# VHH binders against B box and SPRY domain-containing protein (Bspry), part 27

Target 1, 197 residues: B box and SPRY domain-containing protein (Bspry), of Mus musculus (Mouse) (q80yw5r259to455)
Amino acid sequence: SPLLTQLWAASVLGSLSGVEEVLIDERTVSPLLHLSEDRRTLTFIAKKSKVCSDEPERFDHWPNALAATAFQTGLHAWIVNVKHSCAYKVGVASDQLPRKGSGNDCRLGHNAFSWVFSRYDQEFCFSHNGYHEPLPLLRCPAQLGMLLDLQAGELVFYEPASGTVLHIHRASFPQVLFPVFAVADQLISIVRGPLAT
Below, E stands for the ipSAE of ESMFold2; O stands for the ipSAE of OpenDDE; V2 stands for 0.75 times the mean of E and O plus 0.25 times the DockQ between their complexes.

## First folded at step 19 (VHH; framework vhh_7mjh_2)

Design f6 (from d3 with L103Y Y104L; at its last look DockQ between E and O 0.85; V2 from the best seeds 0.81)
Fold by OpenDDE, look of step 19:
Structure f6 (fold): chain B 197 residues (1-197), chain A 123 residues (1-123)
Amino acid sequence: as target 1 above (197 residues)
Amino acid sequence: EVQLVESGGGLVQPGGSLRLSCAASGFTFSRYAMSWVRQAPGKGLEWIGRIYSGGNTYYNPSLESLVTISRDNSKNTLYLQMNSLRAEDTATYYCARDREGWYLDSPEYMDVWGQGTTVTVSS
């Protein structure tokens, strides 16, 4: 039941201490992205930035970025404002995700190390390990919420405004996961959450 | 049948301008991002730019000042305006439908291609 799913999401969210503060790790930010000063907004830039330092953690080809803090246990929730972008990926990635190169090993959703909700223009899908499950959305979400239950092995994508669950993925996740982001149109922004206690 | 057909190529003098067209059929053109790509003689494919269904455009930085991409969804047509053409712009120009085209120089993620139209810049 859609209602039950919504109620479940609401209950889960209510049981959480709230939406977590997620910040981008500037060391990982692709030269195709600009990171805001508050470390929450990624803006796609059509030309590679020359000001980016060459760290081993930095994506060098795909417009990817990782959050600064990893999840290792428990239940986690964060929200991304995606209303300005028609090309983005959001989800989680393991610490095994390669950073360097133009291959699928670094392309989110095309490897075994990332699980992402993907929009490309008018198409929506969930992507993992090169498998792309179409999501027949009725409308474009302005915001995407992620719920990650590491104990249950569940990743939920939902629309915060309506509480509608968009997709649920169940898997045996690795011990260390990071929120992961990609954008190839305009910008996406992590919604501010309360400070983690 | 899904297809793209380029037109508008030809001979042009250095400094001249040219507008290429790409007619789409067999799919809902208005729902897809489109790209222009070119290939000079003896060279590899070079991405020119992209336009999303909503009209947002992105260009190869090396060509941004010389090209403008637009589309008319009511006519299922993609356009490439080129100005201040140089001999180095001599190439076959292709339009392509973008599918998960996430970075600038990866034509392999374009799933439908036209036959191309040739542009020759010469005095």
Scores: ipSAE 0.860, ipTM 0.930, lowest interface PAE 0.6, mean pLDDT 92
Fold by ESMFold2, look of step 19:
Structure f6 (fold): chain B 197 residues (1-197), chain A 123 residues (1-123)
Amino acid sequence: as target 1 above (197 residues)
Amino acid sequence: EVQLVESGGGLVQPGGSLRLSCAASGFTFSRYAMSWVRQAPGKGLEWIGRIYSGGNTYYNPSLESLVTISRDNSKNTLYLQMNSLRAEDTATYYCARDREGWYLDSPEYMDVWGQGTTVTVSS
């Protein structure tokens, strides 16, 4: 799509409204994850850290984290480097996403509070509210771009290198959304915005 | 048609080693994550570890010093190497195809199971 290609180019160059530096909120990071000093890289460590079990914002079972940035209006874009991981979820979650427990309420894509693009080994899907739509990708993307249009109610997943749209989800989103992440293999990294290098 | 068959179990002395094999058929083995799970007599299932199609492995922290998981995609075979075995490692060992296990919650996310192979650690 010529329109999506134009919007993708604009969001990469920082010309769309709401292009902000997306950083992980360290208070939310699961004990199964290590967060880099620059707050962009989540690494799966497969063993719960004994450090910090009492933070109310911290996910305590699933290997999840939220970004610190909340989106309330407008157009927003961010990119995640997923080259090194075969097990991850990326997307958006509302502030109502529970943090504690082993149930589906905190499992990304398995509840009404989260909308995610998911990879597990060689299988890809989009997940929301326990509905999982298989995405038969031709190849594994090295980077995933997200474009969120809160006015239109669209969440777009695309491959920045080719401009290829991988999935579009249309919904009436809640008014406050955070980028959300999970990783269960190696690492994923938020790519710096064009103006933040 | 989809099948997993474990082998290599048996009696082993404390401190000994065993290598278990899991032969896969009826599906494209090289595309799937695989897990090993064990069940001691009278106890629940205990997840041992996971290997992704590309070879990356993750282990139950309580067992990580005991075990090594590997795979040979050209032979459709999954392996579990166990070392320094103790009496508490006596169990039935299962291989399973892993469809979305995200750590320590493995059994409900495994859609194909082998019949198991029994390992007894006793002098």
Scores: ipSAE 0.725, ipTM 0.857, lowest interface PAE 0.9, mean pLDDT 86
ESMFold2 (binder alone), look of step 19: mean pLDDT 85; pTM 0.856

## First folded at step 20 (VHH; framework vhh_7mjh_2)

Design g1 (from f1 with N60D E64K; at its last look DockQ between E and O 0.88; V2 from the best seeds 0.77)
Fold by OpenDDE, look of step 20:
Structure g1 (fold): chain B 197 residues (1-197), chain A 123 residues (1-123)
Amino acid sequence: as target 1 above (197 residues)
Amino acid sequence: EVQLVESGGGLVQPGGSLRLSCAASGFTFSRYAMSWVRQAPGKGLEWIGRIYSSGNTYYDPSLKSLVTISRDNSKNTLYLQMNSLRAEDTATYYCARDREGWLFDSPEYMDVWGQGTTVTVSS
């Protein structure tokens, strides 16, 4: 029931102490991406930058990036502004996600190590391990919220403005997960969480 | 029936310009990203560029200065403007509908292809 999912989202969100501050790990950022100085905005540059350092953690083919902070326990919430992009992936990835290569093993949603909400132009889907579940969205979300409950084994995608749950995925997640991002059109930006006082 | 039909190919002299068209039918053209791809004789497929439904365009870096992709959704037509053509640009040019083509070399995610139109650049 849509109503039940909305109520559930509201209850979960109400129990959250707040949206977490998620920052991008610069070391992981693909040469196809530009990272903002505040480490929150990823911009697709469509051409590999020659300036990128060759680090083991860096994605070298796909326009991917990982957050700097790993989630190991508890409930986590973050929001991404995706208003300007018609091609992006957001979700979580394990630390086992390979970084190097052009194969599906490094492509988000096409391997066992990533769980992502995907937009490509007018199509939306949830992707994991090469399975793509279409999401019949009526409108393009401007922002995407993620709720990760590691204890319950649940990943929820929702639209923050309406509180509408877009998708729920249940799985036995690995012990270590990172917020993961990909963009192949314009930019996406992590919404700043409240500063811990 | 879902269909793409390329046109506008032909013989052109070096330094010349050519505009290719791709007519789409059988699907809601305005909702899909579209790509141009070419294949030179004896060579593999080469991605040229893409245009999203938003109008945002992306090109192969080696071809960016020579090509412009546009679309007219009211006519269900995709265009490829090519300038300063060289002999090496001789190829069959294809338009394709993109489904999940994230990068330049993802033809496997182009699910609809035209029959192609041939461009020959020769003096």
Scores: ipSAE 0.759, ipTM 0.886, lowest interface PAE 0.7, mean pLDDT 91
Fold by ESMFold2, look of step 20:
Structure g1 (fold): chain B 197 residues (1-197), chain A 123 residues (1-123)
Amino acid sequence: as target 1 above (197 residues)
Amino acid sequence: EVQLVESGGGLVQPGGSLRLSCAASGFTFSRYAMSWVRQAPGKGLEWIGRIYSSGNTYYDPSLKSLVTISRDNSKNTLYLQMNSLRAEDTATYYCARDREGWLFDSPEYMDVWGQGTTVTVSS
């Protein structure tokens, strides 16, 4: 609830505490994805592109990408436009998330290093460490908001248009978290945030 | 009972075409992603492609120019159109309900399978 109170207060006052510019780290982008020039849109291309294969931070099998921004303390918020995709995952991952291989260690939600809101066609879940909690949503959201409070150990998924909380996860998070993304249908886009200065 | 039943297999000559059907029953077909998978004699499973409830399709890149997946939600039917068939396309073809396959591990996450229909491409 304190995150919801902050969200509503920020909406009335025209600001949100802890909001930072979130951009995709090109070094991490799977060859199954195309990254837009503004580094906000990931498009699933279903065929591995020509990318530098010796890049150690690049996911080489799953259609994943990380943001460049690391979160270590405090309250953070970002929004992803998901209206064009019926197959995506969005959330946070530890800096220790492996990049290489076809196993569950790199598959978002199937390991201890990633925490994601997942959509697969008409089914939604929250996934972490191979635990998949179904989320019986009445409507498909067009945008997904994420709020991360590292001190309180809370990760909140909400729908910005309605203010509806879709899921709250409470955990003792690792010290370094990145926004993380996967898409296997069409595209998703990070909504532009306020300036980080 | 949740069921998938394939039909339309048979013997065709090289260069021919064939359309397979998959009749779905016992679930709300229009809400689910569906996949086609094949198994050549003595070989492992090969994922062909996926169609989401939206109608968006994705294919194995090596097969993309040869196959088309479609669905008719009003008839609870999934289709696979195959063209320019070759001997290596001889296989049993399965339709499957795809619950979380993502691109590269589809068979593990198919929760309902048909019994298959056999396609033989031979002169």
Scores: ipSAE 0.703, ipTM 0.848, lowest interface PAE 1.0, mean pLDDT 86
ESMFold2 (binder alone), look of step 20: mean pLDDT 85; pTM 0.852

Design g2 (from e6 with G54S E100Y; at its last look DockQ between E and O 0.79; V2 from the best seeds 0.76)
Fold by OpenDDE, look of step 20:
Formats: C-alpha cells, structure tokens, sequence
Structure g2 (fold): chain B 197 residues (1-197), chain A 123 residues (1-123)
C-alpha cells in the first residue's frame, strides 16, 4: 500500500545519519554538459564543447555524468534539485556502464547497468534495461531524493518536500554503484548534504 | 486521431523569410515537446530544433542563427520562423512530437509526424 511505502521511507530516512555529499566526477562529464566549479551542477549546453579532454571515462555522446563516489555497501541517500529541467535522468549505474558510443548501451535506462528515474517534458518513468515503467505523477517534483539500500537491494525515489515515495525498485545490484545523472534541458543540481562535524 | 499538419511552405527567393505552422490535434499538445525536422532532396533527415512544453528551445547549431521555434498552446500550433533563406534550405519540413528523444540524432523517439510541407528557395 502507498501508506506502507511512505512509512517505510520515513523509517529509513529517520535512520539515516544524513544526506551524503555527492560530487560529480569531472572526467565522466559529457561534452554536452557543463559542470559547475563546485562539481554539483550539470548544465545542458546542446552544442558539444570542444574543450573536453578525451578520457576513457568520459561519456562522448549522451549527456551523462557519474558521481565521483562509488557505493559498495550500506545505506545511501542523496538529493537532486530538478526544478529547472524538463528533461533529466537520475539514479544509479554500475561501473560496467559503457562510456563511449551512441547506442542504448550508453543510454541511461536502456541497458542493464543503469537504474534511473526519468523525466521528459510531462512524462515520468522508471527505466532499466530498456523497460520504461510509467509513473503517473500528479505534479512535477522540484527535488528528487534517492535512497539506496545495497543490503536490501532497494532503490527508492521520493519527493523530499512531502516524503512521498514515487517509486521503489528492488534488484540484485552489483557490488559497485555510482550515482548517475543526465540532463537535456537547463540544469540539475545535487543538494549539498550537511557537513560532517 | 493523433495528427500533425504542416502548412506555410512554398516558393521563396534567396534571402527571403518564411513562417511554417504545424497544427496538432488528437492529443494534449501543451504537454509535449515538439521538434522540426527537414529533408532535402536526396539527403537524410536533419533535425532543426526542439521546444519543450516549458517554452525552452534548442536548435541545431548549424541552423540556430536562421530559425526560431515557438508555440501557441491555445491554438495547438507549432511555428518555425526561417530567415535569410538559401538554396540549400530547400527541403520538406516536418513537425514531430518528441517522446524521450533527448538528442537531435534520435528521430526514432519522435512518435508522431506530419505529412510535411515543401519549401523551395529559388531565384
């Protein structure tokens, strides 16, 4: 039931020591994206930048980027501000996600190595391995929260402002996962977590 | 029935301007991103630009200075303003509804197409 999922999310969130600091790995950033100096904001630039270094880790076609920090164990939580973008993907990807190419193997949600919440204009879905599950959202979320429980094998998408669970995906995740991002309209920004004192 | 109908094509002299229209019906137009695409004789499809429901627009860099895309949701109509037309702009112009297309080289995700309207630029 929706109520049970909400209660579960609340319980999980209450057990979290805090939202993690997630930064973008500049080496992975597509030439279609601009990364802010603080490594938190990805801006779609529509025209491929010629300034990007040719690194093996860099996405070369799709407007993708990976976080610098890998998750291997435990419970993880991060939040992305998406209020400015009508086209974005957020979620997780394995280290096996290919970086080079225009095929579906590199397109988030169209391969076995990525699990993403996707917005394209007024349509929302959860995407994995080429399967796109529609999410009938009543409103566009301004922020998206992700909860990843590697032990339980659960990925939760929720709206932080309301605590509403938008989607839960259960899977046997690989040992190493990265927060992953894509944007094809304006920008998205990772919300800064509280500094560990 | 979901339908797109282009209009406004015709013969224009080099340096001239033209405004194309695309009338949408059978779906909630205001909720969808829309694109313009053209095909010159004997050539492949070329993406021109896109407009999201928000009004945000993105263009093919090669055409950005020559085109403007707009929409009127109250009329369910998409527009393509073209200026300083050249002979190489001769083509059939199509409007298309975008669904998860993301990039201009993903026409397979444009799920609804018009019949096209032909623009001929000639002296």
Amino acid sequence: as target 1 above (197 residues)
Amino acid sequence: EVQLVESGGGLVQPGGSLRLSCAASGFTFSRYAMSWVRQAPGKGLEWIGRIYSSGNTYYNPSLESLVTISRDNSKNTLYLQMNSLRAEDTATYYCARDRYGWLPDSPEYMDVWGQGTTVTVSS
Scores: ipSAE 0.850, ipTM 0.923, lowest interface PAE 0.6, mean pLDDT 92
Fold by ESMFold2, look of step 20:
Structure g2 (fold): chain B 197 residues (1-197), chain A 123 residues (1-123)
Amino acid sequence: as target 1 above (197 residues)
Amino acid sequence: EVQLVESGGGLVQPGGSLRLSCAASGFTFSRYAMSWVRQAPGKGLEWIGRIYSSGNTYYNPSLESLVTISRDNSKNTLYLQMNSLRAEDTATYYCARDRYGWLPDSPEYMDVWGQGTTVTVSS
């Protein structure tokens, strides 16, 4: 409903002084990605870096990365600037998401461990467990907001500038969730939260 | 009807160059990513590269020095420029509408294929 959409938008803006601080865990970053010094910008470099250290947490095939922040309870919000990329995935993943290999078990949205809003060129979908729900957006968002309500079991994707809800997914989420990202064109950037200095 | 038609194949000497074209019809070409794929005689499909609607390109790393993909959205045409051709580049070359490809050497979901154009590199 319009009223419920407005009420949740007001709640997001009023709680936690807006969005919270989310930073990329450098140990997880795929060798196909470059992570900025401030740990907010992932840039797709298309060729694996030969200087990338082998970490057990590092994705070694898909251009994925996880945030360092884990969520287990409560209400969480973060925003990603997606203006410069036409190929990305953003959402949440469980700590059980495998890191190694070229299979679907590490490919975001193609396994039971990841839930993502996905863009590929001019097409958008929500993906989980190999099911891809098309999202017929009228325009490409410049920023993509995520709201995770673990009490209600809801993951909401919205456009921060307008407050428009783009998609809602309801599920029984696993105990530990991390923001998760993938980039296969240009770059995406996590928007600074108001609690950062 | 969505259709892709390749052209420009033929015989070329080793070290030579060739430009392939792919004419698109029946869909809004300017809104879709496109890929080139090749198949050498008796071998499987090999992904060459992708161009997004934006014009950004990404290539199979083993072929990156050989090829350049471009598009002319006003003519609904996709191009593959190949240089310094070798005998192992002999293949049928296909263009395809790319609807979920992600990585240079990953499997791709391509929902529309051309019939292919054959390139033979021989002296």
Scores: ipSAE 0.649, ipTM 0.816, lowest interface PAE 1.0, mean pLDDT 86
ESMFold2 (binder alone), look of step 20: mean pLDDT 84; pTM 0.844

Design g3 (from f1 with E100Y G101E; at its last look DockQ between E and O 0.79; V2 from the best seeds 0.73)
Fold by OpenDDE, look of step 20:
Structure g3 (fold): chain B 197 residues (1-197), chain A 123 residues (1-123)
Amino acid sequence: as target 1 above (197 residues)
Amino acid sequence: EVQLVESGGGLVQPGGSLRLSCAASGFTFSRYAMSWVRQAPGKGLEWIGRIYSSGNTYYNPSLESLVTISRDNSKNTLYLQMNSLRAEDTATYYCARDRYEWLFDSPEYMDVWGQGTTVTVSS
C-alpha cells in the first residue's frame, strides 16, 4: 500500500536523531565536475578541467563524486537538491567502486558497487548492476531524500516535501558505503543538515 | 510510428554555413533529450551535441565553436546550425533521441535514429 509506505517513511524519518552532514570528497571529483568551496554543490562542466590533480581516488571519465564520509552502521539520511538538473544520479556506492576508466565498472548503476536513483530528462529509474527499473513519477522532484538502513539492508528514496516514497531497494549491502553523486546537466547540491545542537 | 527525419544536407563551400533540421513524429518530442551525431566516410560515429527538454545544450568540445543546437517543440523539430564548415566536416549527420543515460559515449541509449542527411564540404 502506498499509504503504508508513506507512513513507514515518516515513522523512520521521525526516529532519526539527526541528519548527518554530508560533504563531497574533493579528491574523488571528476574533471567533468566543479565542486563548490563549501563542498556541497557539484556543477557539470562540458569540458574536462585540466586543473584536476591526479589522485588515485579521482574519477577520470564519468561525472562522479563520492562523499567524504563513509557509512558503516546504523541509519543514515541525507537530501540532495536536484531541481536544476535534468540529468543526475544519486545514491550509494561501496568502496570497491573503481575510479578509473570509461567502462561500466565506473558507471553508476551499471555495476555491482553502486545503487542509484537516476534522472535523464523526463525519465526516472533505479539502477543497480546494469538493471534499470523504471520509476513512473508523476512529477519531477525538486529534492531527493535518501534513507539508508544498513542493519535492515534498505535504501529508500523519497521526496522530502511530500514525504512520498519513490523507491525502496532491499539488499545485502557491503560494510562500507558512501553517498555517491553524478550530474551531467547544470548542478546538484547537498542540503545542509540541521546543526547539531 | 516513432520516426526522425533529417533534412538540409547538401554541398557547401569551405567557410560556408548550413542549418540541418530533424523532424520528429510518433512521440512526445518535448519530453526527450535529443542529440546530433555524424559519421564521416570511413570513420566511426562522432557525437556533436545534445539538447535537453529544458533547452540546456551541451557540445563536443572539439565542435563547440562551430555548432549550435536548438529545438522548436511546437514544430517537433530539432536544429543543427553549423558555421565555418571545413572539408573535414563532410559526413552524414544523424539526429537521435536520447534515453536513460547521458554523455556522448553512450550511443547505445540513443534509441531512435533518423536516416541521416549528407553534408559535403568542397570547393
Scores: ipSAE 0.836, ipTM 0.914, lowest interface PAE 0.6, mean pLDDT 92
Fold by ESMFold2, look of step 20:
Structure g3 (fold): chain B 197 residues (1-197), chain A 123 residues (1-123)
Amino acid sequence: as target 1 above (197 residues)
Amino acid sequence: EVQLVESGGGLVQPGGSLRLSCAASGFTFSRYAMSWVRQAPGKGLEWIGRIYSSGNTYYNPSLESLVTISRDNSKNTLYLQMNSLRAEDTATYYCARDRYEWLFDSPEYMDVWGQGTTVTVSS
């Protein structure tokens, strides 16, 4: 039931103390991306930057980045402003996600290490382990909320303005998960949490 | 039947300009990202650039100064404008419907291809 799902989402979101501070780990940022000074905005620059160092943590082919903080237990929420991009992926990845190479092991959603909500032009999918579930959204969301419940094994994608649940994925997640991002059109921005003062 | 048909190829002098067209039929053209790809004689496929349904374009960095991609959704037509052509730009040029993956140098993810149109840059 849409009403039941909406009431469930409102109850879960109402019990959170707010969105967490999620900042991008600049050591992981692909050369195809520019990271803002506040470490919240990834901009796709369509050509590899020579300024990026050869960090072992840096993605070197796919336009990916990880957050700095990992989650190991509990309930976590963060929001990404996606209104400017028609090509992005957002979700979670394990610490075992490889960083180097053009293969599927580094390609978000195409491996066992990553779980992502993706947009490509007017198409939306949830992707994990090479399985791509089309999401027939009626509207393009301006913001995407993620809710991760590691005890229940749930990853929820929702629209913050309405509380509408866009997708729920249930799984036994690995012990260590990072928020993960990819951008191939314009930019996406992590929304500041209430603790950023 | 989904089809892409390129046209506008031919002989051109070095330093010249040429505009290629790609006529789309059998699908809602305005909802899809599109790409141009070329293949020089004896060479592999080289991705030229992509245009999203929004009109945003992204180009192979080695070619970005030479090419402009545009689309006319009312005519279901994709265009490639090429300027300052050189002998090494001699190739068969293909348009392709661009789906599934948004990394630029992976033409294997394009699901519909045209037959190609040949551009020859004479000495």
Scores: ipSAE 0.590, ipTM 0.779, lowest interface PAE 1.2, mean pLDDT 85
ESMFold2 (binder alone), look of step 20: mean pLDDT 83; pTM 0.841

Design g4 (from f1 with A33G; at its last look DockQ between E and O 0.74; V2 from the best seeds 0.73)
Fold by OpenDDE, look of step 20:
Structure g4 (fold): chain B 197 residues (1-197), chain A 123 residues (1-123)
Amino acid sequence: as target 1 above (197 residues)
Amino acid sequence: EVQLVESGGGLVQPGGSLRLSCAASGFTFSRYGMSWVRQAPGKGLEWIGRIYSSGNTYYNPSLESLVTISRDNSKNTLYLQMNSLRAEDTATYYCARDREGWLFDSPEYMDVWGQGTTVTVSS
């Protein structure tokens, strides 16, 4: 029931030490994206930048980017502000995700190496390995929270403002996962987590 | 029935302008992003540009200076304004409904297509 999922989310979130600080790895940022100086905001630029260095880690076709920090164990939580974008993907990807190419192997949600919440205009879905599960959302979320439990093998998408769970995916995740991002409209921004004192 | 119908094509002289229209029916037009695509004789499909449901527009860099895409949701109509037309702009122009589309989408991610309207640029 929706109530049970909300209670579960609240319980899990209450047990979290806090939202993690997630930063984008500049080396992975597609030439279709601009990364802010604080490494938290990805802006779609619609035209490939010629200024981007040619690094093996860099996506060269799709407007993708990876976080700098890998998750290997434990419980992880981060939040992305998506209120400005009608086209984005957020979630996790393994280190096996290819970086180069225009094929589905590099397109988030269309391969076995990525698990993403996707928005395109008024359509929402969870995507993995070319399977797209529609999410009948009543409203567009301004922010998306991700909760990754590597021990339990669970990835949860929720709306932080309401605590509403939008989707839960269970899988045997690989040992190394990165927060992953794509945007093809305006911008998305990672919400700053509390600084570890 | 879900349908897109292009109109406004015809013969135009080099340097001329033309406005194409695409009438949508059978679905909630305002909820979908829309694209314009063209196909010149003997060539493949070329993506022209997109307008999201929000009204945000994005264009093929090679055509950006020559085209403007707009929409009127009250009329369920998509528009393509083309200026400074050249002979190389001769093509059949299609409007298409976007589904999970990104800037360099393959046609398979456009799930509804019109029959097209032909534009011929000739002196």
Scores: ipSAE 0.838, ipTM 0.914, lowest interface PAE 0.6, mean pLDDT 92
Fold by ESMFold2, look of step 20:
Parts: C-alpha cells; sequence; structure tokens
Structure g4 (fold): chain B 197 residues (1-197), chain A 123 residues (1-123)
C-alpha cells in the first residue's frame, strides 16, 4: 500500500540520519557539461568546452559525470533536483564504466556498468545492460531520491516530497559504486543534505 | 502509420530565406522530441538541431546563426526557418522523430524519418 511504502521509506531514511553529501568529481565531467563552483549543479552546454582531453577519468563523448564518493557497503541516500530538465539520467555506476568513446559502454543504462533512472522528454525508464523498463509516471518529479542498500542489494528511486517509491531494482552489485549523472537539457542539481554546510 | 512529410524546399538565391515544414501523422506529435537533419550532395548526414516537447531547442554550433526550429502542436507540424542562405546550404532536408538522441552530431538515434525536401541555393 502507499501508506506501508511511505512508512518503510521513513524508517530506512531515519536509519541513515539523513541524506549524504554527494559532490561531482570535476575530473570526470564531460566537455558538454558545466560544473558549478559548489560541485552540485551540472548544466548542459550545446558546445563542447575546451577541457583537457587527456584527463583519464573524463567522459569525452556522452554528457556524463560521476560523483567523487565511492560506496562499498551499507546504506546511502542522495537527492537530485531535476525540475529544470526534461533529459537526464541518474543512478549508480561501477568503477569499470569506461570514460572514452561513443559506444554503448559509456552510454548510461546501455551496459553492465551502469544502473539509471532515465528521462527523455516525457518518457521515463529504468535502464541497465541495454534493458529499458518503462516507468509510467503520472507526473514529472521535481526531485528524485536515490537509496542504495548494498547489504540488501537494492537501489530505490523515490520522490522525496511524497515519499512515493518510483522504482526498486534488486541486484548483486559490484563492490565499488559511484553516483552517476547525465544531462542533455538545461540542468540538474544535487540537493544539499541537512548536515552539509 | 507513423509518417513525416517535409515540404517548402526549392530554389533560392544566396542571402535569401526559406521556411520548411514537416507534417507529422500516426503518433501523438506533442509528446515527442523532433530533429532536423540535412544531407548536402555527395556528403553524409549533418544534424541541424533538436526541439523537445517543452519547446527547448539545441542547435549544431556551426548552423545556429542560420536556423530556427519551432513547432505547432495544434497542427502537428515542425518548422525550420533558414535565413541568409549560402550555396553550401544546398541539401536535402529531413525531419526526424528523436527518441534516443542525446548527441547533437549523430542522427543514428532517430527512429522515424521523412523522405526529405530539397533546397538549392543558387543564382
Amino acid sequence: as target 1 above (197 residues)
Amino acid sequence: EVQLVESGGGLVQPGGSLRLSCAASGFTFSRYGMSWVRQAPGKGLEWIGRIYSSGNTYYNPSLESLVTISRDNSKNTLYLQMNSLRAEDTATYYCARDREGWLFDSPEYMDVWGQGTTVTVSS
């Protein structure tokens, strides 16, 4: 039921003592993106920036970026403000996600290294390994919450304002996961947690 | 039947302007992103720009000063306005339904194409 789901979400988030500080790793940011000074906002730019191409961790084709923080065990939560964008992907990626090239190995959701909630215009899906599960959302979320439980092997996408669970993916995840992002319209912003300054 | 039909092409003098139309049928036009693509004689496909259902547009940087993309959802029609045309803008112009296109320079991610309309810029 929606009530039981909301009670479960509140209980799990209470165990984490709030959302975590997730910041974008500037070394990974695609030249199609601008990263804000506080490292929380990715803005899509139609023209590639003149960023150094020999940075080994930088995505050079797809408009992707990774967070600086790796998750290896436990429970983790973060929230992304997506109200300004109709084209984005958010989720997690393994340390094996390639950075270079135009192939599907770097395209989020089209490989075994990435698990993402995707929006393209008015369509939503969850994508992993080239499998795209349509998500028939009734409205576009303004914020998207992610909860990763590495012990249970669960990745949860939820709407923070309502507590509504939008999708749950269960898998045996690799040992090292990073929050991952892509944007191809306007901008997305990582929401600062209550304990952050 | 999902269908896209371009029109409005023809002969135009250098410095002139044209507006191309793309009539859509067989799908809910207002829910989809759309792109314009062109192919000059003897050349490959060149992406011109994209318009999301929101009306937000993104253009190939080399063409952005020449073109404006718009849509009229009440008429199921996509438009390409071209100004200050040059001889190198001679091409067949296509509209396409944009389902997978995250890239500006790769039309491989478009699932429905029109048959094209030819624009010739010549004195």
Scores: ipSAE 0.610, ipTM 0.796, lowest interface PAE 1.4, mean pLDDT 85
ESMFold2 (binder alone), look of step 20: mean pLDDT 84; pTM 0.849

